# Designs tried in a protein design chat: VHH binders against Cytidine deaminase 5 (CDA5). Part 36

Target 1, 346 residues: Cytidine deaminase 5 (CDA5), of Arabidopsis thaliana (Mouse-ear cress) (q9s7l8)
Amino acid sequence: MAQQYKFVFTAEQAASEGVTDHKKLPKLIRKARNLVKAPSKVGAVGRASSGRFYLGVNVEFKGLLPHFSIHAEQFLIANLALNSEPKLTHLAVSDNGTVFQDPCYDCTRFLKEINNAHQIEILIKNAHGRDGSFKSLESHMPDEFGSESILSAEPSLLLMERDNCLALIDEDSAAGGISSNADLCSFLKLEALKAANKSYAPYRKCPSGVALFCEGEVYAGWYIETVDRTISLGPVQAALVDFIARGEGKGFDKITGAVLVEKKDAKVGQEDTARKLLEKIAAPNCDFKVFHCQEERKDWITGAVLVEKKDAKEGQEGKLLEKIAAPNCDFKVSHCDEELKDWIKL
Key: E = the ipSAE of ESMFold2; O = the ipSAE of OpenDDE; V2 = 0.75 times the mean of E and O plus 0.25 times the DockQ between their complexes.

## First folded at step 15 (VHH; framework vhh_7nfr_2)

Design q7 (from p2 with V59S W99S I107S; at its last look DockQ between E and O 0.54; V2 from the best seeds 0.00; counts 0 for: pae O 11.1 > 2)
Fold by OpenDDE, look of step 15:
Structure q7 (fold): chain B 346 residues (1-346), chain A 122 residues (1-122)
Amino acid sequence: as target 1 above (346 residues)
Amino acid sequence: QVQLQESGGGLVQPGGSLRLSCAASGFTFSSYGMSWVRQAPGEGREWVSSISGSGRSTSYADSVKGRFTIARDNVKNTLYLLMDSLKSDDTAVYYCARSTDYSSEFSKYDVWGQGTQVTVSS
């Protein structure tokens, strides 16, 4: 039974399924589609740079609007992120198992957030085609939709390892009152924080994480932001990807605990959406709690010198230090004409 | 019958290493969180570490953090505690326990092993 709910394949496992190269990705699409619990079945199969293969499936929630749904491509990407895969190399998407098409516009935008988006190859296969062909993701969208951040100077680095350096706010740490489930809550809180620290939220700077509890297991996910906010993946949705991927077919109605960690006064809050989604799909008695976090400032950093070339781009000075250093940090910038031989990374 | 059985305890010198095992039977092992708890002579029970059903989530007491590693093999239905850099203060009877909700509260543990003695002495 455990094999039926497999969303990650080693190269060897994939080979046993007849997938010995990227051209044979479609062989796994049936497995993906069989795992879909929606009227419309969309499967995604991806090859990671590690050689592992990942599945994505669309997820629809009964009684909720379509924007709560998870696209197969989003699922796949979340699945990659949850498994710390650094790159996606090949992708195949199909809604019928025969024809493989371009990802939808929204999913294409989502894919463009990946650090190696320019290297991603997408399988195109017509109904009459035997083997199909691969095209680059980059060729699919105009240059205007490039991987460059429109809202931030930060590059699109989805799937890169992240540490947002978030800590729980002390006021919320004390709220772990002596409830019969205080320990579980504490545990979930920590897991949600860990997830929040991995959150990809470069544009609005509102990272968040969710931990779900179901029958002795914790499932976690984090907010994955896109330039187009409408296609961002919420932390609950991401956690549900983990739940589906590892839950061996368990129903959402078995989720009895949930914790959201997000920044206090976040411009983009997840609480309302999370609550609505969980109320709809989780156990009726699901205990949902929200805790707040903030970026840690290292007060021990009281001085810093930035040495940069004279021709360096302006405006980047101190941005990082402002986030991590003490408020009274003495920050100086020095310019050099020669190539620096030695430098110290902060 | 639901059962937990610890093994691997013994005498070890300070700075030494020891691996404890807990064999589980009579239930779906992967569906439960597991914990290690220890009790030193004359002292109360102390939570040591917990691990989720899948083994992906772990937690440790501050006293053992960085030295102890909790792990599990769900195929073998076995819980492990890898203990490195052992100290005299680690001397205790070590128990494995089944947790239904990742709790560190002993009252939430519904199944306990008989314990295994770990003695750290020069």
Scores: ipSAE 0.005, ipTM 0.270, lowest interface PAE 11.1, mean pLDDT 84
Fold by ESMFold2, look of step 15:
Parts: sequence; C-alpha cells; structure tokens
Structure q7 (fold): chain B 346 residues (1-346), chain A 122 residues (1-122)
Amino acid sequence: as target 1 above (346 residues)
Amino acid sequence: QVQLQESGGGLVQPGGSLRLSCAASGFTFSSYGMSWVRQAPGEGREWVSSISGSGRSTSYADSVKGRFTIARDNVKNTLYLLMDSLKSDDTAVYYCARSTDYSSEFSKYDVWGQGTQVTVSS
C-alpha cells in the first residue's frame, strides 16, 4: 500500500505531490531520481494527454554492454505504452534535480517515433534560472523536424494502439491446445503473444513480446523499433520497465520465469539479447523459453492503423487508409488531428 | 490474520447468473495471484480460474471458458467470479484461494476461504 515505488500518478495523486499542472513537473523529479538504482541517477517525468503523470528512470546492468541499458526517456515512453497512453504532452528530464536539459540525440530519435513528437513540450531550466520554460521539441531541434509525405513513409505511431494479428506457429511446443490445467509456461506464452501483438515494429516487421513471472504476478513488454534499429528498445527491456514500475521494489533476482515470442526467422531476432540479459540478472533457476509466431494468413490478416483527419469534413481533408483484416483480427481506427496535417496528402 | 471470505452463492436456475465475491484481509492483496476452485459433493477439487496480482492476466478451465469471468478490485481487496449461463454441472462449493503460481497443484495454494455454495437446478 506504500507509495514508495510509484511510477504512475493520476491527476489527484500528482496533486498530492504538489503537481497541479504541467508547470509543476519538476516537483516529481526528485521522486523519480530516488527510484533509480543505477549509480548515475537520471529521472524523467511526463504528462500524458489523459492527464496522468508518469515517471521514467535509467536502468543499467553491471557487466553488460551499454546498449542493454534503458534510458530514463525510453523507460518513460515504454511506461506510457504499457499503460495505453496515446500521447505524451510534456516532458522533464534531469540528472541532478535542478538542471533540465534537452533529451540526448538517441532519446530525441526515440521520441520522434511518437506521432505528436514535434509538439512535445520539453522543460528547459538552467542552474541559475528562477523558473524553467517549456519549448516544443521541434523548436529545440528544428532541423530534425522536416516535412515528410505520409504516402511515402511509415507513420510514427509508437504510442497508438495496435494488433499485429499474430498467432503461435509451433503447436509441438504445446500439448496440442489449451487444456483445463493451468501451468506457468503456457500462461506466460499467451501473455508474451499478447505483448507481441502490441509491438511497434513498422520498419523491419519483426514484432516480439516478453512475459516475466515474479511472485504471483506477470510483467510484459514488447519490442519498440526506431528507424535506426540500434536505438530500439528490446522486448526484455520493455518488460523490465513494467517490472520496475509495478514490482514494488523487487529485485530482478526474483524473476523465476520468462517467455519470449518472436517471429520465426526474424531479421531482427531478440533471443540472444534476452537470454544474455536474463541469465545475468534473473533468478539462477529462471526458466526461459522462446516460442514463435506468424501472421494469421498473410493475405488477409494485418495489424492495422487507420488514419483520417479528426473533426475534418467527411471526405474532403483526408484519406482513410485501411488494411483489410481477416474476420478474426481486430484493428483500430485512429483519426489524425491537426498536428499530423503534414503527413496526409489530400 | 490472513483471511479470505466468500459470498454471493445461492440457488439459481439453469441459464442463470451469479456473482461471487471474496473479501481479502491481512495481506497485501495486489501482490498475490488469486484462484477460484470448486468442489462438487463427493468429487475432488477442480481448478476454475486464476488471475494475476494486478488483474491483467487471467486463465480459465475449459469447462467454464467463455461463461465465467474472474476479476479483482485491488482498492476494495475483493476477488470476483462472474458466472453466466450456469449449468447443473456448475453445482459446487466455490473457494477462493491465494495462489503461489498458476498450477493446478493445490498444495501451491497457501490460503483458502471457507467456500460458498452454488446450486444450479430446476
């Protein structure tokens, strides 16, 4: 019941911490930094369009290369995605609690995968200023945000809800179907598939998901791809974000089960990275399994996002893009708003 | 100190609906997975459904899938079983139990409620 390890705040809960609006985001930065277990303490605080507030923290793994690490901004974005938040509106990041700076190059490129990235308001505050100010990410880095035709490029839809319409392909790894007996591995397998179906992998089309088990709870995350694959966030790292955000301070050494679901013969495979990370940090007896998935009829089943201008006159200012899904595949229609105007040609 | 108390059972006709509740006290409810288990007269215990601590993950026995819904309210520390389209085969005493994992092995359930009777007859 204690709020010592809290990473998500309703507007009312944030107000009890003195955050009554986005201008007060810095009042949560100390709380975020105090949740960091790495030697360098970087905190991130974000406000979502829902009015909820999110914390992000950096995560480092001793004895592993830096590309395994999770930056505070990546943590924050994964935390938003895991909570189905469609938009980040305001962001504050600090490594000392008093100076608030632009995101680094890698984090900026990660943020650019969000559909409203050019309008995300970033807090900038130097050490001697009385108050900080919010400026759009575009205004801080104007050369990074040019006009781009949506007709010729994949939309940046990281936080949009999706269903990749994936199904497991290897029934030999299961006893021939779902039985009346529950077991942990079959439970985690379905949760990892659910995560893979939410995966944002528009460039290489290799979605994947991970489910972790610790003390009666399941934690899940999915691969979040960027245009530069080397900046992407792996599904294990995203699941660890869920674990940290909801695990009430539990150590990684309490993780006793894990499942990865990824596409067979994926060009961007996740198994080696996941195994190396979990063998280093999870319980010594952690049971880690890998299962494979495929689209449910490549001709008729697509995880789809449909975009049109929101509030526009029907049929005049936008084009509805639609991919046909099989009868048993769910998809969502997302309407574009005025901030995506440059991505749709009339 | 640790307690589970079921309620909401009763007599219903086939095709009817019931909502079972399980009030939890004496432990951090949201930190534990929970299960419903039933036992018909003269028969062994049968696992019905399980739910993770947050409620985000659920599992069901084939015999109840599509008809029963497990849910929890971590603010009220209460576990639920929403039973629709009840059949005579659903007649049993229903127990809530704190699960150590999602196994059907009942030795892995460390806390049990007293049970509530559900009877489906016409």
Scores: ipSAE 0.012, ipTM 0.511, lowest interface PAE 8.2, mean pLDDT 78
ESMFold2 (binder alone), look of step 15: mean pLDDT 85; pTM 0.859

## First folded at step 17 (VHH; framework vhh_7nfr_2)

Design r1 (from p4 with R56E; at its last look DockQ between E and O 0.04; V2 from the best seeds 0.00; counts 0 for: pae O 15.6 > 2, placed apart)
Fold by OpenDDE, look of step 17:
Structure r1 (fold): chain B 346 residues (1-346), chain A 122 residues (1-122)
Amino acid sequence: as target 1 above (346 residues)
Amino acid sequence: QVQLQESGGGLVQPGGSLRLSCAASGFTFSSYGMSWVRQAPGEGREWVSSISGSGESTVYADSVKGRFTIARDNVKNTLYLLMDSLKSDDTAVYYCARWTDYSGEFIKYDVWGQGTQVTVSS
């Protein structure tokens, strides 16, 4: 049974399926397509630089608009990210198991966010049964992709390890009040924060993470941003990728807890979308909570004493401390009669 | 060394009761959620129940809900599973497992016990 819901293959496991090299990616396409959560069965198979093979499947949500859907390629990329794979080397996509085509326009844009996108090889295979050929992703990119994203000078580094250095805001940390599920909530909060810290959000700087709870298991995902926001994968969608990949066929309706962590001042909030999606697919009594995070401030200075001469004019040192010290920093000024240079004792 | 050790399994008649124990060592027990997982002959592993670090939150599989109770003693570093109204379908090896932090390797549990056999038979 464990084999039926497998989305990640080691090299050895892939070999057991007859996939001994990148040219044999199509051998896993049936497995992928059988795991699709949509009427149209699109499967994706990818080879990572680690030698592992990953499956992607399209996911549609009943009663929701198509923008909530997950494309097979997006699923695969999210699956790579969740598994900390640094690079995708080869990709095969098929909606019928026979023909292997280029990724769609949106997925191509999504793929372009990968740090080694220029190295990705895509399998092209026609219906006439020949072994197909690999072509560079770059060769399939529409001319419109050449426009340098004016929005961010940051390089596309999807699949690179990230630490966004986010911490929960204290006010939200305390709210883990006396609820009968306080410990679970705390745990989910932490997991969501961890996810948020891995979030790829270089353009709008709005990282977010989600933790889902289902039958004693936690599934997590984070926001994956693209230049075009409409192609981005939300944190709930990413968490659902984890859910599908590890949930062994569990239904979404078994999800009974969810936590979103996002920045309080986020220009692009995920709460509304997350809530809408979870309300539609999760258990009716799913407990959804939102917590806020912020970048860790190096407010490590909690106490300071400025020693200055009695006749010393109010120096700029105090102002500097106000900028770098913790808000609750105990700052004291002491005066000395000796010709001592102004110094700060921490 | 981090270790989990199950005990309390045995042969019981249908309708009987058992108490399983899991002794934890080598880590701060109260800081980790714990679960019971069982595996019947010829079947895959099945989740049974989970409990939060503090013990305040518990969840059960539908198959055992109302019959099984998960508990923990953080002073004794012990996880328990109280099993009432046992059925033949409850026959399995029962494992205790420690929750792990989310890792990119999709590991649900990072520490497992050796398991204890529960057999429900007339």
Scores: ipSAE 0.000, ipTM 0.238, lowest interface PAE 15.6, mean pLDDT 84
Fold by ESMFold2, look of step 17:
Structure r1 (fold): chain B 346 residues (1-346), chain A 122 residues (1-122)
Amino acid sequence: as target 1 above (346 residues)
Amino acid sequence: QVQLQESGGGLVQPGGSLRLSCAASGFTFSSYGMSWVRQAPGEGREWVSSISGSGESTVYADSVKGRFTIARDNVKNTLYLLMDSLKSDDTAVYYCARWTDYSGEFIKYDVWGQGTQVTVSS
């Protein structure tokens, strides 16, 4: 019964399904499509650099506009992020199990937020092709990898492990495990804060996280921003990916608790969208609360920054300047002047 | 049918350590988050720590943070509380409890163990 709702496969588990290498990735597409609850059944199957395989499915919300929906590719990438996967290596997407197509334009732009996006191998098989073949995302859409790309040499930007160094504002911190009455536990508030700290929001700097409670378990997800806001994945949608992937077929109408944590006065606020979605799909009496966070207060002069000797200015003695900067996130500061210059660029 | 049974309590000196266990039976243990709650004589219950069903998320009361560690083994269906640097204020009966619902911004419990006594004294 647990196998009926499986969205993550070890290499060994995938092998038991006949997937002994990436060329056999399509053998999982029927499983992915069978997990779709929407009328249009789109499945995605991906291989991570860890050797694990992931499923993605489209999720549609009857009575809501399409921008609330989750594309199978978005589901897949959120599933990787939730499982701390560093890289996606191979992807196959199909809406019929036989023809394997490129991700749509919007999904391609979502995939570009991944560090190794140009190297992601996409299975292409159409009605006129007798054999499917893998083609890199870059070779498929070379114009999309120009100078405005956010691709870098670091671990995947979207999939990078991160800590946004957020804490609840003082007004909100009194009600839970961060600062609590001894008899109470605000588990969802703390989970939503943890999710906000993992949020990928490099463009507008408005990270957010959501935690959901359903039948004895907690599910969480975070805002995943793209350069084009209209294809970003909201924190509720990301939490629903976790819910679907781990919830063993539980209905959305069994979600009885939800918490959103976002920055106070955020330019990209998530509360209205989250409330509209949850009011439509969750339990009638779902306890939904919004709390606010801010970057941890630290002195800009606390911390260690190595300053290059060659930066002495006219009229000053050549002195080694010890600058203490309190970053919002903990970093290991390089002791090499060349590495330090490269590391602390804004 | 659904049962929780604590063990591992006892007498320790201040600064000592104990490991509490909570054996679960009669339900799918990995599907439920769990908490440790304690109660000193003549006082109300005090939440200590919680852990999600997967074991990936943990939360601690401020009074025990850094000294106690909650863990679970979903193969053995057992919840643990590793208690270090014990203080006299930690003296209480310790209960494990299963999450059932979320209401009023807080976790609610439906199944409790019988408790195990922890006494920290000279």
Scores: ipSAE 0.641, ipTM 0.872, lowest interface PAE 1.4, mean pLDDT 80
ESMFold2 (binder alone), look of step 17: mean pLDDT 86; pTM 0.864

Design r2 (from p4 with R56Q; at its last look DockQ between E and O 0.42; V2 from the best seeds 0.62)
Fold by ESMFold2, look of step 17:
Structure r2 (fold): chain B 346 residues (1-346), chain A 122 residues (1-122)
Amino acid sequence: as target 1 above (346 residues)
Amino acid sequence: QVQLQESGGGLVQPGGSLRLSCAASGFTFSSYGMSWVRQAPGEGREWVSSISGSGQSTVYADSVKGRFTIARDNVKNTLYLLMDSLKSDDTAVYYCARWTDYSGEFIKYDVWGQGTQVTVSS
């Protein structure tokens, strides 16, 4: 039963499936496609810099518009983020198990948000060719990585570990203190706040997180923003990736509790979208609550860290600090190469 | 049939450490989240810490964050609370509790242990 619902493989586990190196990545595509429940079965397989292998699958929601759906590549990247993987090195995507093609335009834009996107190797194999070959994402989609696109060349921090330094607003932080509920735990609220603090929302600065409850277990995800907001991944969808990846085949109708944490008066709010999705797919009695957060208030920033990559482009240093900083919080640096570690104090 | 039994309490000096255990029987332990709840003399019950069924998610009350660690061993069906830097305010009976459902903003409990006394003398 474990093999039916497996979305993460150690190098040893992948080797037992015949994947002894990245060139054999396609051997996992059948497993990914077999995990798809939607009519169109799209599988994604990726190798992370840790040496682990990840599966992604498309997810469709009957009776909802396609923009609620999760593409296999989005699933894969969310799965990496949920497992704290800093880099994706190799990717293979197929909707039939034999042809492997470039990601579509939307998925390419989603992939571009990760820090090593230009180096990601994509498998290309046509139906009647010999063996496939890996080519960098940059070489397949040079328009997205060239200097002529410098206004779109943001510091790509999707997979970088982060802390948005959010706290619940005062009216939402008082649960369980001295009330008749002092013996109770606000587990989902706390986990949704943790997820909001990991959220990647550099463009409109409206991070959010969701926690889901199902049969004694908690699943969480956070908003992952792209430049084109319409291809961003909502926090509910990211939490559903966690649910599918770890839930061992449980149906969405077993989700009985959910919490969203988002910023007070957020311009990019998630509540209406989350409620519509959960009302359609979760248990009929699912208890959905929304709580609000804001940046922690201090008179001044207590610290700052400059994060530079060896591959950083001109002008990214100032934009990087702006993207990773929240007012009045200490900056964190994660997943840096060894050459930068001596500069970093937490 | 479903049972929870705490152990490991005792008398310690301020700054000392203790490890509490909660042995579970009569149910599939890994399928349930668990909490520690304490009750000081003359006070109501106070939530301390919680852990999901897999152990992947943990949360702590502000009063114990950084000093206490919740953990579970799903092979031995045992919940733990590792308590460091104990203070007189930590004196209480400590209970383990099994999650049953989620309602409002809170985890609800359906099974409780008998409790184990922790006394921090000064």
Scores: ipSAE 0.773, ipTM 0.919, lowest interface PAE 0.9, mean pLDDT 82
Fold by OpenDDE, look of step 17:
Structure r2 (fold): chain B 346 residues (1-346), chain A 122 residues (1-122)
Amino acid sequence: as target 1 above (346 residues)
Amino acid sequence: QVQLQESGGGLVQPGGSLRLSCAASGFTFSSYGMSWVRQAPGEGREWVSSISGSGQSTVYADSVKGRFTIARDNVKNTLYLLMDSLKSDDTAVYYCARWTDYSGEFIKYDVWGQGTQVTVSS
């Protein structure tokens, strides 16, 4: 039974399926397609740099708009991320098991966020039964992709390890401090926070994570952002990838708990979308809670002196210190003559 | 029959170490999160540590953090608690428990072991 719901294959396991190299990716496509959670069966098979093979499947949710759906490629990438795979090297996608085509436009954009996207090769195979050929993902990218990348000051680093240095805001803690206390009651909260800390959100800086509880097990996922927000994968969707990959065929309707962790006053909030999705797919009595996090402050800065020109308007430097310094930081501003450069002495 | 059985308890001096085991049977062990809970004489039950079904996620009570390590072997259907730097306050009956559902802010348990006695005394 365990073999039927397998989404990750070691090299040895793949070999047992006849997949001894990247050219044999199609041999796993049937397995992927059999695991699809949608009327249309799209399967994705990927080879990671580690030598492991990953499956992706499309997921549709009854009664929800298509933007809630997960594409097979997105699923695969999320699956890679959840398993801490640093690189994708080869990809095969098929909606019928015979023809292998390019990823769709949206998925191509999603794939472009991967740190080694330029190295990814896509299998192309027509209906005539030939072995197909591999082409570079880069060759498939429309010229329009280049212009958007220029607008992003940050490199595409999806699948790279990330720590967003987030801590939960404890509103009940008298000391206003970041609570590092772990207890049983906070298990989902902590898992969601961990997920949030792994969240890829370089553009809008709104990381978030979700933990789901189902029949004695916890599943977690995090927000995966793209330049185009509409193509991004929400934290609930990502958590559902984990759920599908490890849940051994459990139904979504068995999910009875959910926790979202996101930044307070996030420009891009996930709560409404998360709530809507969970209300539709989870158990009717699913307990959904939202908690907020913030970036950890470096409390080592306990004193600072800003030296600025006499005519200088209150600059942004003070505001920066307020964000990074200890709450009790002794911050002083000194004015200097015009010949001195503005600086902060810590 | 679903069953949990703790072992490994005993008498140990302060600063000593123990390893507790919990043998699971009658269910798919890897599909369930597990916890250790302890009860000192005259006191209520205290949560100690929890681990997800896959073993990828662990959490600890503040009182044992840095000293105790929860682990599991899903092939052997066994839950472990490695206890280092034991203190007198760690004296209790230790129980393993299986996760069942989530309600409110708490994970609930449906299966418990009989417990194993840990005594830390000079």
Scores: ipSAE 0.604, ipTM 0.851, lowest interface PAE 0.8, mean pLDDT 87
ESMFold2 (binder alone), look of step 17: mean pLDDT 86; pTM 0.868

Design r3 (from p4 with R56K; at its last fold request DockQ between E and O 0.64; V2 from the best seeds 0.77)
Fold by ESMFold2, look of step 17:
Structure r3 (fold): chain B 346 residues (1-346), chain A 122 residues (1-122)
Amino acid sequence: as target 1 above (346 residues)
Amino acid sequence: QVQLQESGGGLVQPGGSLRLSCAASGFTFSSYGMSWVRQAPGEGREWVSSISGSGKSTVYADSVKGRFTIARDNVKNTLYLLMDSLKSDDTAVYYCARWTDYSGEFIKYDVWGQGTQVTVSS
């Protein structure tokens, strides 16, 4: 018989489990820990601003180095991102079900990529059976929150909605799509591209996405970057979070197809890592393909001078429209700007 | 016996709407992804839209994005294609197809319906 494999609870579903508010998060920790297949069982439970509750579990890969692993907190955050949750409000983590402690240093740095990280409340509870208390992430680790944590160097934050405005390069758009295959769907390529467009990669600007196929279903995830790349969550690992959260206990050996989409000249390439992981855990006949993407900015302007002056003064919109018509092949745009798109129609 | 049966086609004016249905029987519907594929007169078959077994993931051909919506009801074992803003070049026989496996970059199909005619004429 399959066990209940539930990683997302609506407010109503959580209430039926006795979780009517954030103080009751511990009631879900045993469920999270029971879903762990690794020898060390770490559970995470989080409340999102939507009122939904999410589970996270640690994932280890037998025969691979520990840096391939997924921490319970990383799992939880990826689960939130995959469900379009804009804010994590409360978090509880436990490796025994009775003591709830701070996230480790690495997981704290991962959490700091979230828009409202300073406001995330962490449950602290000792083994003496009393009610725990919540304290903000910032107050628990004040040295981790300097002036930079208040101000973002980039407006795209981990849980915020984003579109990286990526399209497949021409070589990959037409691959296998000629008349003899016009009735077929390159489903994983399209899903991996959608995942890459959601990717959070503000430091190295190398977004990527992965889609996995298993028994009529598709699972997807995207690269989630942190300042220290060694703490980042790879796109394959994020897709495996989706697989575990929705796969009803299926083993990784049932994954028979996978696609990675990444930028062609990415400074942080994901192909070798993804291939090593999938080769070890997926079905022996798993069909793994890599396709490449690029920014789609060419559709809106050619050689525009505007993007060179990010700090342009107020009142330059009319003059900028005139400049947009003049080509400048030396300029590159790394971000999609819908305001420029609207102006080019003038 | 595994079977797919399309319905809901007909004659409609440009700009009109139509809802296609595909009734599935003889298999566990929710365990299979599904696609809509169409064939215009004198043309080969053209992929239109696809949906995963759970319904969580959907994709569309560029020619129909924003106008067509694929959906499924796994309780009623029925696949749908909601077509809005229909154009004359949407005229075709529309087939539903069941996914079998993934290989060579593509989802492959093993079961097809008999098709339903959609005609968009001014």
Scores: ipSAE 0.827, ipTM 0.940, lowest interface PAE 0.6, mean pLDDT 81
Fold by OpenDDE, fold request of step 21:
Structure r3 (fold): chain B 346 residues (1-346), chain A 122 residues (1-122)
Amino acid sequence: as target 1 above (346 residues)
Amino acid sequence: QVQLQESGGGLVQPGGSLRLSCAASGFTFSSYGMSWVRQAPGEGREWVSSISGSGKSTVYADSVKGRFTIARDNVKNTLYLLMDSLKSDDTAVYYCARWTDYSGEFIKYDVWGQGTQVTVSS
């Protein structure tokens, strides 16, 4: 019975479903569509570089506006992030199980935030076609997103491992935000902080994380920002992706605790949205708390060298170092002619 | 009857390793988060580590981060604490505790074991 709520497949598991290669992604679309939490049944199937397959489903929340909804593609990408998948290689999206189409404009923009977006192949299949064809996501990108667009000034690093080096502002932060009372566990707060540290928020620099408590299990998610803020996935939404993916069909009404961690005086606050969502979907007595974080300075970092391509736009890594390193840190930027394939996580 | 029973404690030299176990009975083990808490002589209780019901999420006190690993086997109804690079300051009675309800920022405990003594000494 637990198999019906499966959102992640190993290569072996996928093979048992007849998915032996990327061309057979459609074989999982029915499973995805059956798990949709919305009137419209949009399913997504993706292949990660690890060889695992991921399902995405659209999610709508009763009584809330559409902007609270999660698109199938967003769900899939969030699930990739939650599982530390570094790359998406192939994607298939269908609203009827027979036709596979390009992602919508918003989802395309969302997909473009992925570090290897230029390598992503989208399945296109018509109703009468036996075999679909793959096309590059790049070929579907609206001209407005051209390399010269002011909006893409920052590198797309979604799905790259990230550490925002955030610490809780609370007086007990020195102890990792743990209560002095050993009879009490600050698990959610710590998990939310972990999530916040993984948050992808390169544009407005307002990372946030959420942890949800449900019947002895904790689910977590973080803010995934896009150039267009309206397309961004909030931390609660991301946590709900985790909830759906691992919760084995549990209802949101079983969520009895929630913690949001966000920066103090963040330009983009998540508290109101988070509260609104949780009030609508979680248990009536759900205890929701908000804590604040800030960049933690690491005084032991007294020197750093950032290597970047000469033509590279100002990278996020340099800015992070400036925030977390010792005030007297000798920070140097070196430029190279070769394309850097790997980034060193600080 | 709901019960937790710790084992695996003992005397170990600094830098040594120890594996603690907590056997759970009388309840659906996988449905509950678990924690390790320790109490040194003359000191108050200190939280050590926690793990969610499925075991996917784990958290550690700063004092043990990188040295201790919390794990669970839901088939065996057993909670584990792998302790590496032990220090004298790790000397304590170690307790396992079952999560109950979340309220007021905190997860509470409703069931405790009797504890197992860990002594780190040269």
Scores: ipSAE 0.824, ipTM 0.935, lowest interface PAE 0.6, mean pLDDT 89
ESMFold2 (binder alone), look of step 17: mean pLDDT 86; pTM 0.874
OpenDDE, look of step 17: ipSAE 0.770; ipTM 0.907
ESMFold2, fold request of step 21: ipSAE 0.806, 0.780, 0.771; ipTM 0.932, 0.921, 0.919
ESMFold2 (binder alone), fold request of step 21: mean pLDDT 87, 87, 86; pTM 0.874, 0.880, 0.872
OpenDDE, fold request of step 21: ipSAE 0.797, 0.442; ipTM 0.922, 0.798

